# Designs tried in a protein design chat: VHH binders against Phycocyanobilin:ferredoxin oxidoreductase (pcyA). Part 7

Target 1, 241 residues: Phycocyanobilin:ferredoxin oxidoreductase (pcyA), of Prochlorococcus marinus (a3pcf5)
Amino acid sequence: MLSESLTKTKLTDPLILDLLQNIRKHRSMLEDLKSIKIDPNLTNIISNEIGRELYIENEFHKAKGFRKLHIEVAEFSKNLRILHCVFFPDPKFDIPIFGMDLVKINDIVSAAIVDLSPASQNQALKYEKLLSGVDKSSFTSLREIPKWGRIFSNNVFFASLRNKSEKNDFCSVVDQYLSILIKLSKKAKPEFNEEIIQERIDFQKNYCAQQMKNEKTSMVLLKYFDEKWVNNYIKTVLFDF

## First folded at step 25 (VHH)

Design o3 (from l2 with D101Y)
Fold by ESMFold2, last read:
Structure o3 (fold): chain B 241 residues (1-241), chain A 120 residues (1-120)
Amino acid sequence: as target 1 above (241 residues)
Amino acid sequence: EVQLVESGGGLVQPGGSLRLSCAASGFTFEDYYMGWFRQAPGQEREFVAWISSSGSTTYYSDSAKGRFTISRDNAKNTVYLQMNSLKPEDTGVYFCARDFYWKSGRFDYWGQGTQVTVSS
């Protein structure tokens, strides 16, 4: 297996680099952080076909409290850039799912989303006030949560980002959401009751199932790969459980 | 093939001590968290103790807390349960289990168990 860490030398986008630095800094604070070894053909995917160039890098880790810490950076046809990050909890720990996506077309951020999504019954009550306290007042282009987005917390952030100031403010929101996640993970104690663990597994399965309804992810990948490959990638890499 | 082999059980008097060992093979031991469970006849298996892959974090059931200590030696692929101040209620078969948290989120392999009997 080859290197599982992203390299800054392939990234040209300052916002994506700042978000990656932020995410990796918080990840480094987790206990028992280890790489997860997967098929090397899924960790670094490059095509230089003219007019259809692509670059995808994936990082997979595990840690105490987290079954899967996933970061994906992708660039399609030199103009579409995606940063995707989901931290999935170990269901023995009552920790929410951290999810962050950034979609950038040329220099325009068309979608920026971040959340701590519930992974157990009534979990959001533990952190809802902390998330609502994060200042989001500077954003001018808030977006509606899609109908499949009932998996998100009441404090999910979703916007287009219009300028450098809003890009910087988004990085701050992500930093604060990650800080809250780390705080929750430090407090969490493991649960060994099978029924409670199964309930939490079911929450994460539902999260993954609802995320796979995102036709935009499928549509972009289908321009480069056949349907069988795309379905396998989505289920194996992005939203497995 | 994954193997977990418990040893160290036996008959002891109330207030006595036992040290259980679980020898692991067939997998990368230092990647996994480990647990001890026990089962009395006619009862469901119950949690006793859990330890993280590095050994830095441990957790115990209410009945084990203060009396039992879980530890591990990653160089020897072995997890231990030191049981002190044993009570008749501790009688049962003790199983070690592998915690495959990044795949199944559950304990996925169990040893055959070792009998612990606390009786006068």
Scores: ipSAE 0.575, ipTM 0.846, lowest interface PAE 1.8, mean pLDDT 88
Fold by OpenDDE, last read:
Structure o3 (fold): chain B 241 residues (1-241), chain A 120 residues (1-120)
Amino acid sequence: as target 1 above (241 residues)
Amino acid sequence: EVQLVESGGGLVQPGGSLRLSCAASGFTFEDYYMGWFRQAPGQEREFVAWISSSGSTTYYSDSAKGRFTISRDNAKNTVYLQMNSLKPEDTGVYFCARDFYWKSGRFDYWGQGTQVTVSS
């Protein structure tokens, strides 16, 4: 059972720490960065129950051009580690959705994903060349994108990471994607056309809806929380819109 | 109800081979990544291999690499683990698992396991 809120990070994984540092670095570069306070019970939680140890640390921010910047760090049963990050743009701005996920079981990175997903029709065409220019040739275990993955750009990266070299390379890929995001965000101007804004809203809604089809997220959480809590967490914390 | 049933385990000499099978039911098999894990006596369960929904992509642990091959037959709702050049350290209970999350790393259903013993 949940015992207390986290007051200090418990994260010790070097790869996750490196990625987290990089993400925070880029986040800090955003204009008008502000913290968003969400329900404390959903922000930083821990359980020290033997056999069911867990901690979840959530960071929420907003910035100019972004309605929600979310970083989640979690550890379950001391062996499953997750870094989840989504930067949701303000639909008034022509900015893509940044998504990054890392799943590590023990010492194995089973999943590493990063993308700038389009938040409107043909938006990806504007930055496709930038993403395609990122070298991803060193990875030996690419993963298949699921059917609902049409929400991703043509340059979505998805792989397992086999060794330290690939882990380092992934950090580089993430860094470059974030840099591209920052550049795009700096150029973006507010839109006032309601139809354009609505389209962008619909894209983000779809993005969230498709992401929620991933039952794996719920499965992990359901081991530790009741269904009501899990549903609320997924809908309100992870993929709201 | 989701069910995974492993088979094919047994006693084999070092250097020998075994082919494990996992029969899946209760879900759309072809929509899910599948994986194999193992647990040696007194040890924690460890990852062995996973395979994508279509079977086109696989990933192996360092210990399994070069010796083990994961495959699947979606028409039979079955995932396999061909184990060659078996070593005593490969001894343990082998578990089949469904990858609940396409992003990998989160397996939600497990079989009961099949015992593999490598001994002279």
Scores: ipSAE 0.005, ipTM 0.214, lowest interface PAE 10.7, mean pLDDT 88
Fold by ESMFold2, look of step 26:
Structure o3 (fold): chain B 241 residues (1-241), chain A 120 residues (1-120)
Amino acid sequence: as target 1 above (241 residues)
Amino acid sequence: EVQLVESGGGLVQPGGSLRLSCAASGFTFEDYYMGWFRQAPGQEREFVAWISSSGSTTYYSDSAKGRFTISRDNAKNTVYLQMNSLKPEDTGVYFCARDFYWKSGRFDYWGQGTQVTVSS
């Protein structure tokens, strides 16, 4: 089942809402979609402390082929807005990791990133041509992948978005990457060879370990929470495998 | 607290049939995918059949396909393996297993097994 969201009452950013609708639409196409029960304190986190206002909303699901479908919408100090989404595959299925982040400071999209990151040996060869065929020629502010980003495919998209046309085009790139993911998930058959499953588990563990090196995520959270809480949130909620 | 108890094994002549059952307790059975595995003497445990939580999707090893049928009854917390056209190479201990896919992506609990012997 799809969960209800507080974003309809708190967040009105058109780009984030459009991306969220698109992600939820693709998620709804997955077979055996179910919510994952979690501590309610992790579903909605709200503080009205003056000068440090925040909200964080989390949605967690599982589905055939996917061990964790995570969407996070957050707003910090009334001006920093984040949409984070990672779909982690069940390692018995040869499906890549879908990852998407949007960071918006007031009216500026400073970071927009999307990828289908490989989760098994040579997996990217299976879908690389499909991703390279997605038209990305309209973007003017492409950004370099961070050093910790060796986990990404050769077709990872990373940019700042400067105008409404580029924002619309980013939505189209995300839509096409999700469409490719759905097609791959529908073709995938489960694997039961222990060595192959372990290889895929190791790919996902490496993805999570490298993502934890992202100092930008921890810096934002540390303005609002102590270090113990932040480390636990990043490790347990965002990148737990 | 989690328990998986297999039953229905026995001695069968080649070409015969057996129906294995696996009674599950101590967890919300409806949430989990389930599998059957077997282990022959001197061999590693091998995959036989797998079924999704609703029962709508099944998958079989090459050796089982066409002869074995996995099914489940979520009201009775039971998974079944109907084995037809049994061959001597089907001899072994059959285990049911719980697939905790959203946590570990692996089978995390195994039954004690039930012996299946196909011999003339």
Scores: ipSAE 0.566, ipTM 0.842, lowest interface PAE 2.1, mean pLDDT 88
Fold by ESMFold2, fold request of step 27:
Structure o3 (fold): chain B 241 residues (1-241), chain A 120 residues (1-120)
Amino acid sequence: as target 1 above (241 residues)
Amino acid sequence: EVQLVESGGGLVQPGGSLRLSCAASGFTFEDYYMGWFRQAPGQEREFVAWISSSGSTTYYSDSAKGRFTISRDNAKNTVYLQMNSLKPEDTGVYFCARDFYWKSGRFDYWGQGTQVTVSS
């Protein structure tokens, strides 16, 4: 019935815990929030093999306007930490995809990404100014979006984070992007025209297809599991639309 | 096995009322949103009304708003459509549908329907 809660996580990284708190706070504002049950063998994965320690925890929810609210926390060999979060809209509602990824190697945040990615034709026009109004001036190590990143909005944030101040500021950017998502979700009304719903499904399928080709967690998982298992994880857990 | 069984249709005069019921079984009814659709002869199936899992949120087509009321009783696994001020244009087969939004993003199961005929 319920997915395992991240409140019992063994991970104590302060930045990841702050981000989880922010994500959970915004998630709790959604109507009809409920857990989605997923195969436990794929949602909580632990190995204590010395030098190859592995911890993965997944949390899945659904809510009015959202078909899947996914959080993945992963720690590999005590020095690689990944937080992945994607909120996928119910295609009957004209809501963008929220995506956030954080990759830490030791104490260094090598990648911090957040976006409200379009899930329908011209959707980004509805919220572009809200995203551009979020102050990002404090970051010194902005990174270029790869060419496959055409799935992202024009306001996708991508950076390495150099110090505690930038880590705190990233939490603020994530908080503001989530606040904008909640605002958009409260304004959205359901659509029942099958052609419009199909268009939105196609946008989400394209998002998932591009993300699957470039997913960081799955690249690391190949060090622990065979390709068949990893492909099943990707399709079942990460990008399953 | 998922089952949706509509009832309550029939022949009614213009201005009359009908109450449709849809009995659900084979799934955890209270987890799903539900909808009513209708299909007139020779026409595509069209949306009538939608209700959230708790019943707290509803939406209606323009033609239904103000005349029809969707409701649900989760203890009885039943969704209802109260139809008032019926018009000949309301004639058609009314289908109950299950909204499996977190899996397919669509209504994934449909009943066989119940006939509503509004005629003098």
Scores: ipSAE 0.606, ipTM 0.854, lowest interface PAE 1.6, mean pLDDT 88
Fold by ESMFold2, look of step 25:
Structure o3 (fold): chain B 241 residues (1-241), chain A 120 residues (1-120)
Amino acid sequence: as target 1 above (241 residues)
Amino acid sequence: EVQLVESGGGLVQPGGSLRLSCAASGFTFEDYYMGWFRQAPGQEREFVAWISSSGSTTYYSDSAKGRFTISRDNAKNTVYLQMNSLKPEDTGVYFCARDFYWKSGRFDYWGQGTQVTVSS
């Protein structure tokens, strides 16, 4: 097992690097940012087996307002690249869940999704106008929200990205969604009513449960790992709440 | 073993002051947010004050705001509650609590408490 840090990975994809830089910049604006150490056998994996080359790198942090700031970068067989990022709020703070996924097959972005998903009753009312104000008019290959997408806000963005201009525009959408998240986090005050905290915990548990229904993640991992390992990884590393 | 030990309670007249201390052991104190709660006889435990791990951010209940100050000394593994302008309604048992926000999102451990009594 190698480094726990993505800064030591051999990542060269320009779009993923731009998104990582963007995400890390916003993360650095959070107060009381600290790393969370997780079992390296599950979080930092490299194989140089010819024809089955892979790496998976994970970063876990916590901060004021956030119980888990997760970034995962993976490359499979030198051609499939995945960037997964979910920022989970501390349920004492009325902050939405930031979620972003990018799936590239060679130079083609087959899936690009970003959202500020509600983590409490009526939470989206606080920020939906800000999200709708983000210009998304340049994208030509919008995709249908999955059936499990009831967890997303009304402003979830989901598309395939056809060219360099759309890739750049997606980075701008992500930047603006993160900027809105940071603004919301700075305004949020902690809540100490146990019923309200439990409601927010239940929202996050439902988000995780619905995300575990993502068949694409399981399909990719099963090409490289047995079913027992994959189930443990998904439940322990990706969606452990 | 996680331990939180409160001290500094006592009997005081209205308008008086007390400083409560909570000595922490058995965990990496500087990683955790901390809170003070209180409980009067026959009532549920209520929030008083909360402090971030570095001490840079604090939050108070409406009844405590302006009169109470929460602080912490990470070198001594101790959180404090300075209580000024005390009123009879501040009477109760004061508890120190550990905020395990990155796992449970909740306060997961409570001290035994220290009695504060405000009476003429």
Scores: ipSAE 0.563, ipTM 0.830, lowest interface PAE 1.8, mean pLDDT 88

Design o3 (from l2 with D101Y)
Fold by ESMFold2, fold request of step 27:
Structure o3 (fold): chain B 241 residues (1-241), chain A 120 residues (1-120)
Amino acid sequence: as target 1 above (241 residues)
Amino acid sequence: EVQLVESGGGLVQPGGSLRLSCAASGFTFEDYYMGWFRQAPGQEREFVAWISSSGSTTYYSDSAKGRFTISRDNAKNTVYLQMNSLKPEDTGVYFCARDFYWKSGRFDYWGQGTQVTVSS
């Protein structure tokens, strides 16, 4: 089990760095972990223009059971910080989609989301009790899931984080969700029935389609890039399936 | 161009053995997982065996487990299927397939196949 180590990120935010280190640690436990080569112009994007500073770093990997392991770290004008992570399963393996997003605006965590979203019919029933057993009782600012959120499991976590204790507790929830994902991935055996594989592909396509329709990041990116570039970034980097 | 060429099929008596080979070219072989499938006339193609890129992990159908062994030689760009204790039910065309899991999530290329016939 070898992991491709990142050398350094440009962000110094302690919560994002803690989450990133935790995600990379779990990723390193996956078998056959390999980088996916992407156009360097899309993986490390920096602008130092005063008042329009921009930093984006993308990591793409593949592993046994996973077609795409994506981490995006972004900072816009020093006041908007984003950590985005989605692990997409290989549809031959009955593994859920891991999704995590953290949005900080001026040191306030306005959105913290984590889930193991179903990628096959009735999949969530197989791990629902494991997720419900994760202690979430300390959070004071739980958020309502959007109407399009039927793609999520019944145990999706969504909150604003008000203090250091809640930030630490969110790291613990993410760690436990990732630990459950790793256990599920180690138990999964590949499926080769074409109809079952297509059903799982359709679940992932629906997940990506709903995320793209409801993704609001394009408005932020359009402040820096033209529409052609932004559409290419979204299709190539964020939700390509 | 991607190419997968199976060989080693033939006529064999029940209880006999065959070793199939699949020569790969036109892609970086060691990056891909590989599989073997088979098809009898009038039936759908069915899974036989699968192997990871390093060869460290394998998986077999229930009918193949214990009798068939998949292996690969990345230096020769070749995947193999050793078939022992062959039964008439193993008769069919055997196909080598490339597993392009990180892009399509599917087997995306198939060879032309090699005929295996198990009969007295």
Scores: ipSAE 0.560, ipTM 0.830, lowest interface PAE 1.8, mean pLDDT 87
Fold by OpenDDE, fold request of step 27:
Structure o3 (fold): chain B 241 residues (1-241), chain A 120 residues (1-120)
Amino acid sequence: as target 1 above (241 residues)
Amino acid sequence: EVQLVESGGGLVQPGGSLRLSCAASGFTFEDYYMGWFRQAPGQEREFVAWISSSGSTTYYSDSAKGRFTISRDNAKNTVYLQMNSLKPEDTGVYFCARDFYWKSGRFDYWGQGTQVTVSS
């Protein structure tokens, strides 16, 4: 029983906690799961400055088929809460990129996004039917995918959540996407062809590059940190390859 | 400095067995997947076997399947290749290699190799 040192998150948001629990559950199903030690200064960040209170909690792991499993939980000024999760596959394995983001401002979920993004050419064709089968009909406020979002699958989910029912439904969607990911990961075999591996590397690099174009992330962080720090954090912690 | 040192090669008769070892140093061994490759004279290097960090997952080439077994001892920083039912076609230099952690996506370090000769 690997006592997952439940890093006691300071976060008390029920939705985020539920999602986090579910993500961790699926993560625990991965083979050869190990914690990755990253710079402690970038793992847990806390400020108690009045009016600028913040905490950022990062979890980093690796597993068979995954080079980096990243979960970020953050709260800013006691009103902005973020759950960010990206599972980066090992390019030797035919596995998509799992991404999930939740942004909550006060009591409103302004952004909820989840996807299995392809990490190679035509990879999405392998699981498209599975994703399309996930019921998403209950959501009333779908959001438009940004231009840089071409990295996402055709079944990327992006919405604002308006009520408890939609929040619950989103949890269900995330659960199903994770289940699909786990199934794919279990079937995946290591690749040894260099060309195939390189393609997958390139896809992940592109994924990261496009994600870094998201100005919203930078804007939030720049309120609390200097540009150098923000750039480093985004490049090395959030979207590295 | 990362080092991989193969040993255990030699001359064996057809149908014989051999156990290769690869001693690793200069990195956290338990964090990396490992592999075995071989190169016959005049041929390109080819994949033989692969093992996950914990040893829970293994993969073999078609030629190795059913005859070869890859294993590892993380406490000893060593990966092994048990070769049974050896054939003349198995003759070559066998290499140990470190697999992808998160940076390269490829095998990035190689040993010098150990000679295996199967001959009657």
Scores: ipSAE 0.261, ipTM 0.682, lowest interface PAE 2.0, mean pLDDT 91
Fold by OpenDDE, look of step 25:
Structure o3 (fold): chain B 241 residues (1-241), chain A 120 residues (1-120)
Amino acid sequence: as target 1 above (241 residues)
Amino acid sequence: EVQLVESGGGLVQPGGSLRLSCAASGFTFEDYYMGWFRQAPGQEREFVAWISSSGSTTYYSDSAKGRFTISRDNAKNTVYLQMNSLKPEDTGVYFCARDFYWKSGRFDYWGQGTQVTVSS
């Protein structure tokens, strides 16, 4: 039984590790959790080119109620670190889209985003109160949601994190959002109405389409990869639907 | 500045009809879903209806279904609520709201409201 050499994560950032651990913990709570095999070339990407060192680690899973659970950890030029997570619901289920992004430049968290984004019309009404109950008052550097961010909920959190306290608080916020997600997922029942399902599909399609408008992602990747590769990665790995 | 101004409220007898209007300004009206809410005395604000940006899709609360019709005129930056077969329980302040996010069902801007009173 060839011990699948657990390719040791190159990840060393404490905050990202903490978040990752928490995300994985919640993920493990999902029913019928299974790994999705994706192109190995897109799962673990490493470059050791001097001055352009990078690694990207992708985890893909599915579960009951979720068509795709994606976690991406990346480091670029040893100074830019990214944790990207999106849990896409199965359109048959009334579950929101979980999204979390952390961008760290050196020791500064320039961007921390977390949301349960609505995946259907009026879905936000079901969990808005839950999200609004999450305390986010400790953060001092809130960021504006970009134009394409209309996909997010009223309770999308977006900030720069300035200190250890805020980093810890962000972890707590993420934990709470995940907890809410898990609760919602457990209550969700499969839908059989095609119109309802189609609506949910459309919401996810739009979610992906709007996310792809984020120029920052492309800008970072284009420094290391050609346009064709970047487009493929964004469309097939990050935001496929 | 985003502004929503409701009008058309008033006193009506049971079984009567009212047409509410909401004039919008300060944003690209055609890009947003719009909605109507109401608040009865001593009650929480409740959802009544929403309409898509193009007006092609609508959704109603159970209480509104079959009696109320939400519509919009994008050329006039106006959303409407036609209320038929009004009942005393429909009494309240009606609010127009803008959906903050794409088809989110979340509303960020509200008008001042217009009073609707259904009484014999």
Scores: ipSAE 0.000, ipTM 0.246, lowest interface PAE 11.5, mean pLDDT 89
Fold by OpenDDE, look of step 26:
Structure o3 (fold): chain B 241 residues (1-241), chain A 120 residues (1-120)
Amino acid sequence: as target 1 above (241 residues)
Amino acid sequence: EVQLVESGGGLVQPGGSLRLSCAASGFTFEDYYMGWFRQAPGQEREFVAWISSSGSTTYYSDSAKGRFTISRDNAKNTVYLQMNSLKPEDTGVYFCARDFYWKSGRFDYWGQGTQVTVSS
């Protein structure tokens, strides 16, 4: 169990730490878990420039049924904190795409998103009841899904979090979504039909393409990096297919 | 440059055994799933088996299940296919392939193949 010791992270935010711990816990339950080495220059990025301080930490793994498990933790100018997580399934397996994003500005969570997005036609029907059963009634500031969000399931969760109670509840929602993912992954068997596999590839490609339309990600990064770097990071690190 | 070189093919009688090897070079072998395919004369290439990066997970086609075993030695950058209880219908060219599952989940490199002939 390569307990990537939380000890090496510069992260100090309690909410992000709790979520990160939970995500790592579920990740550890996956069979044949292995770390993936990526460009060291893109794994840990740190700047101590006054007024533009930032750090980005990336974790990459693979496992049975998953081609890429990605966790990103970032802090910008000591006031913007981001937790980004995407688990991309192996197209050979009937598993959805797990996505989770948290954006925190100072003490306010401006955006909290979690979903099991379908990676094939009608796949969401298989776990829709499970997701709909997750209690989300305590949240007071639900947000609208953007136009590019057609990639999400009918049970995508998107909200601002206003208080400690809602933050705790969000942690619970994420935990339940991850539990559902693990359950689905354990039941999944490899597919060898090329047409089925190709459909799943196409879904993931579309997922990545739509996610790259999210201007918010680019806007943040462009404050600190040039356009060439930002485009490369988004295309090769965040949403590569 | 990525290279895959198959060996171990030949002529064998029905019920016999062969062990195929695939030597890999030009990439970090331990980071990739590997697979075996075969192509009979006049037929399309078909899946036989694949193995995970660590070797802990394997899967087989229905035709290979119970008779064939895929394994790997990461220290030698080699993937193997042990074939037992061979049948005439197993005749064909066998190909080793790298699974680029990291980005696309597709097999992106292939060897030249090794001929397997099962005949009485």
Scores: ipSAE 0.006, ipTM 0.239, lowest interface PAE 11.2, mean pLDDT 88
Fold by OpenDDE, last read:
Structure o3 (fold): chain B 241 residues (1-241), chain A 120 residues (1-120)
Amino acid sequence: as target 1 above (241 residues)
Amino acid sequence: EVQLVESGGGLVQPGGSLRLSCAASGFTFEDYYMGWFRQAPGQEREFVAWISSSGSTTYYSDSAKGRFTISRDNAKNTVYLQMNSLKPEDTGVYFCARDFYWKSGRFDYWGQGTQVTVSS
């Protein structure tokens, strides 16, 4: 009975909690799931400074086929809430990169993103039909993918969520994407060809590099932390390939 | 201007063979992965084959595997699709597409297509 230390998140946002629960559920389905110990100073960050209250909670795991499973839950000044999740595959396995990002300001979800991003050339072709089959027709405020978003699949979902229905639908979309990921992971076999592995490494490196171009992440963090800390956090915690 | 021009399509009997060609221009051909797609009447465009920039790596759809061969000649700026053991189900318009490695498998340019009809 691996006592998953259910570190009770301080977060009380229902949407984020629902998503988090779903993500954790799927994570638990992965084989050889283990916690990764990272610098405690970067794992749980709390400030109770009046007017600048923040907490960042990070969960790090690994599993068969995944080098890093990262979940970040954050709240800033009691009004900005972030759920960030990236599942990085082990380059030895033919598994895509799961990415989910939710930015909520007060009651408005300004950004909701979910994708299985290809981690190798043509990998997306293997699961494109599955993703395209996910119904996303109910969303009224789709957002444009940034220029750096070429790393995403053709079925990347990106929208603002306007109401409870759309929030619920987004949860469903995330659930389906995760389900697809789990299925893919179970079928994946280790690769021993170095060229193939290197390609996958390069894809992940590029994924991380492009993600780091997202200025929004830095902008938020820079309000609370110095540049050095922010750069380190982004490079080592969020996108470490 | 990036251009892809397919050729080699036609009418063939079941069990027959065709060789499609795609002539590329307007870009450094050797820097790009290339792919073949097809679209049957009333169906969505589907992936058929993919080839790396050097030609060292190829990938095929399940339907194409064992019957089709994708190749390229970088000196001629041409990608080929050798189709053997053709079936009526292979009927459709075949498209050549450019793929850039860093674009995560997204094809950004397409030819006009060449018609392949397999019919007894």
Scores: ipSAE 0.005, ipTM 0.251, lowest interface PAE 11.9, mean pLDDT 89

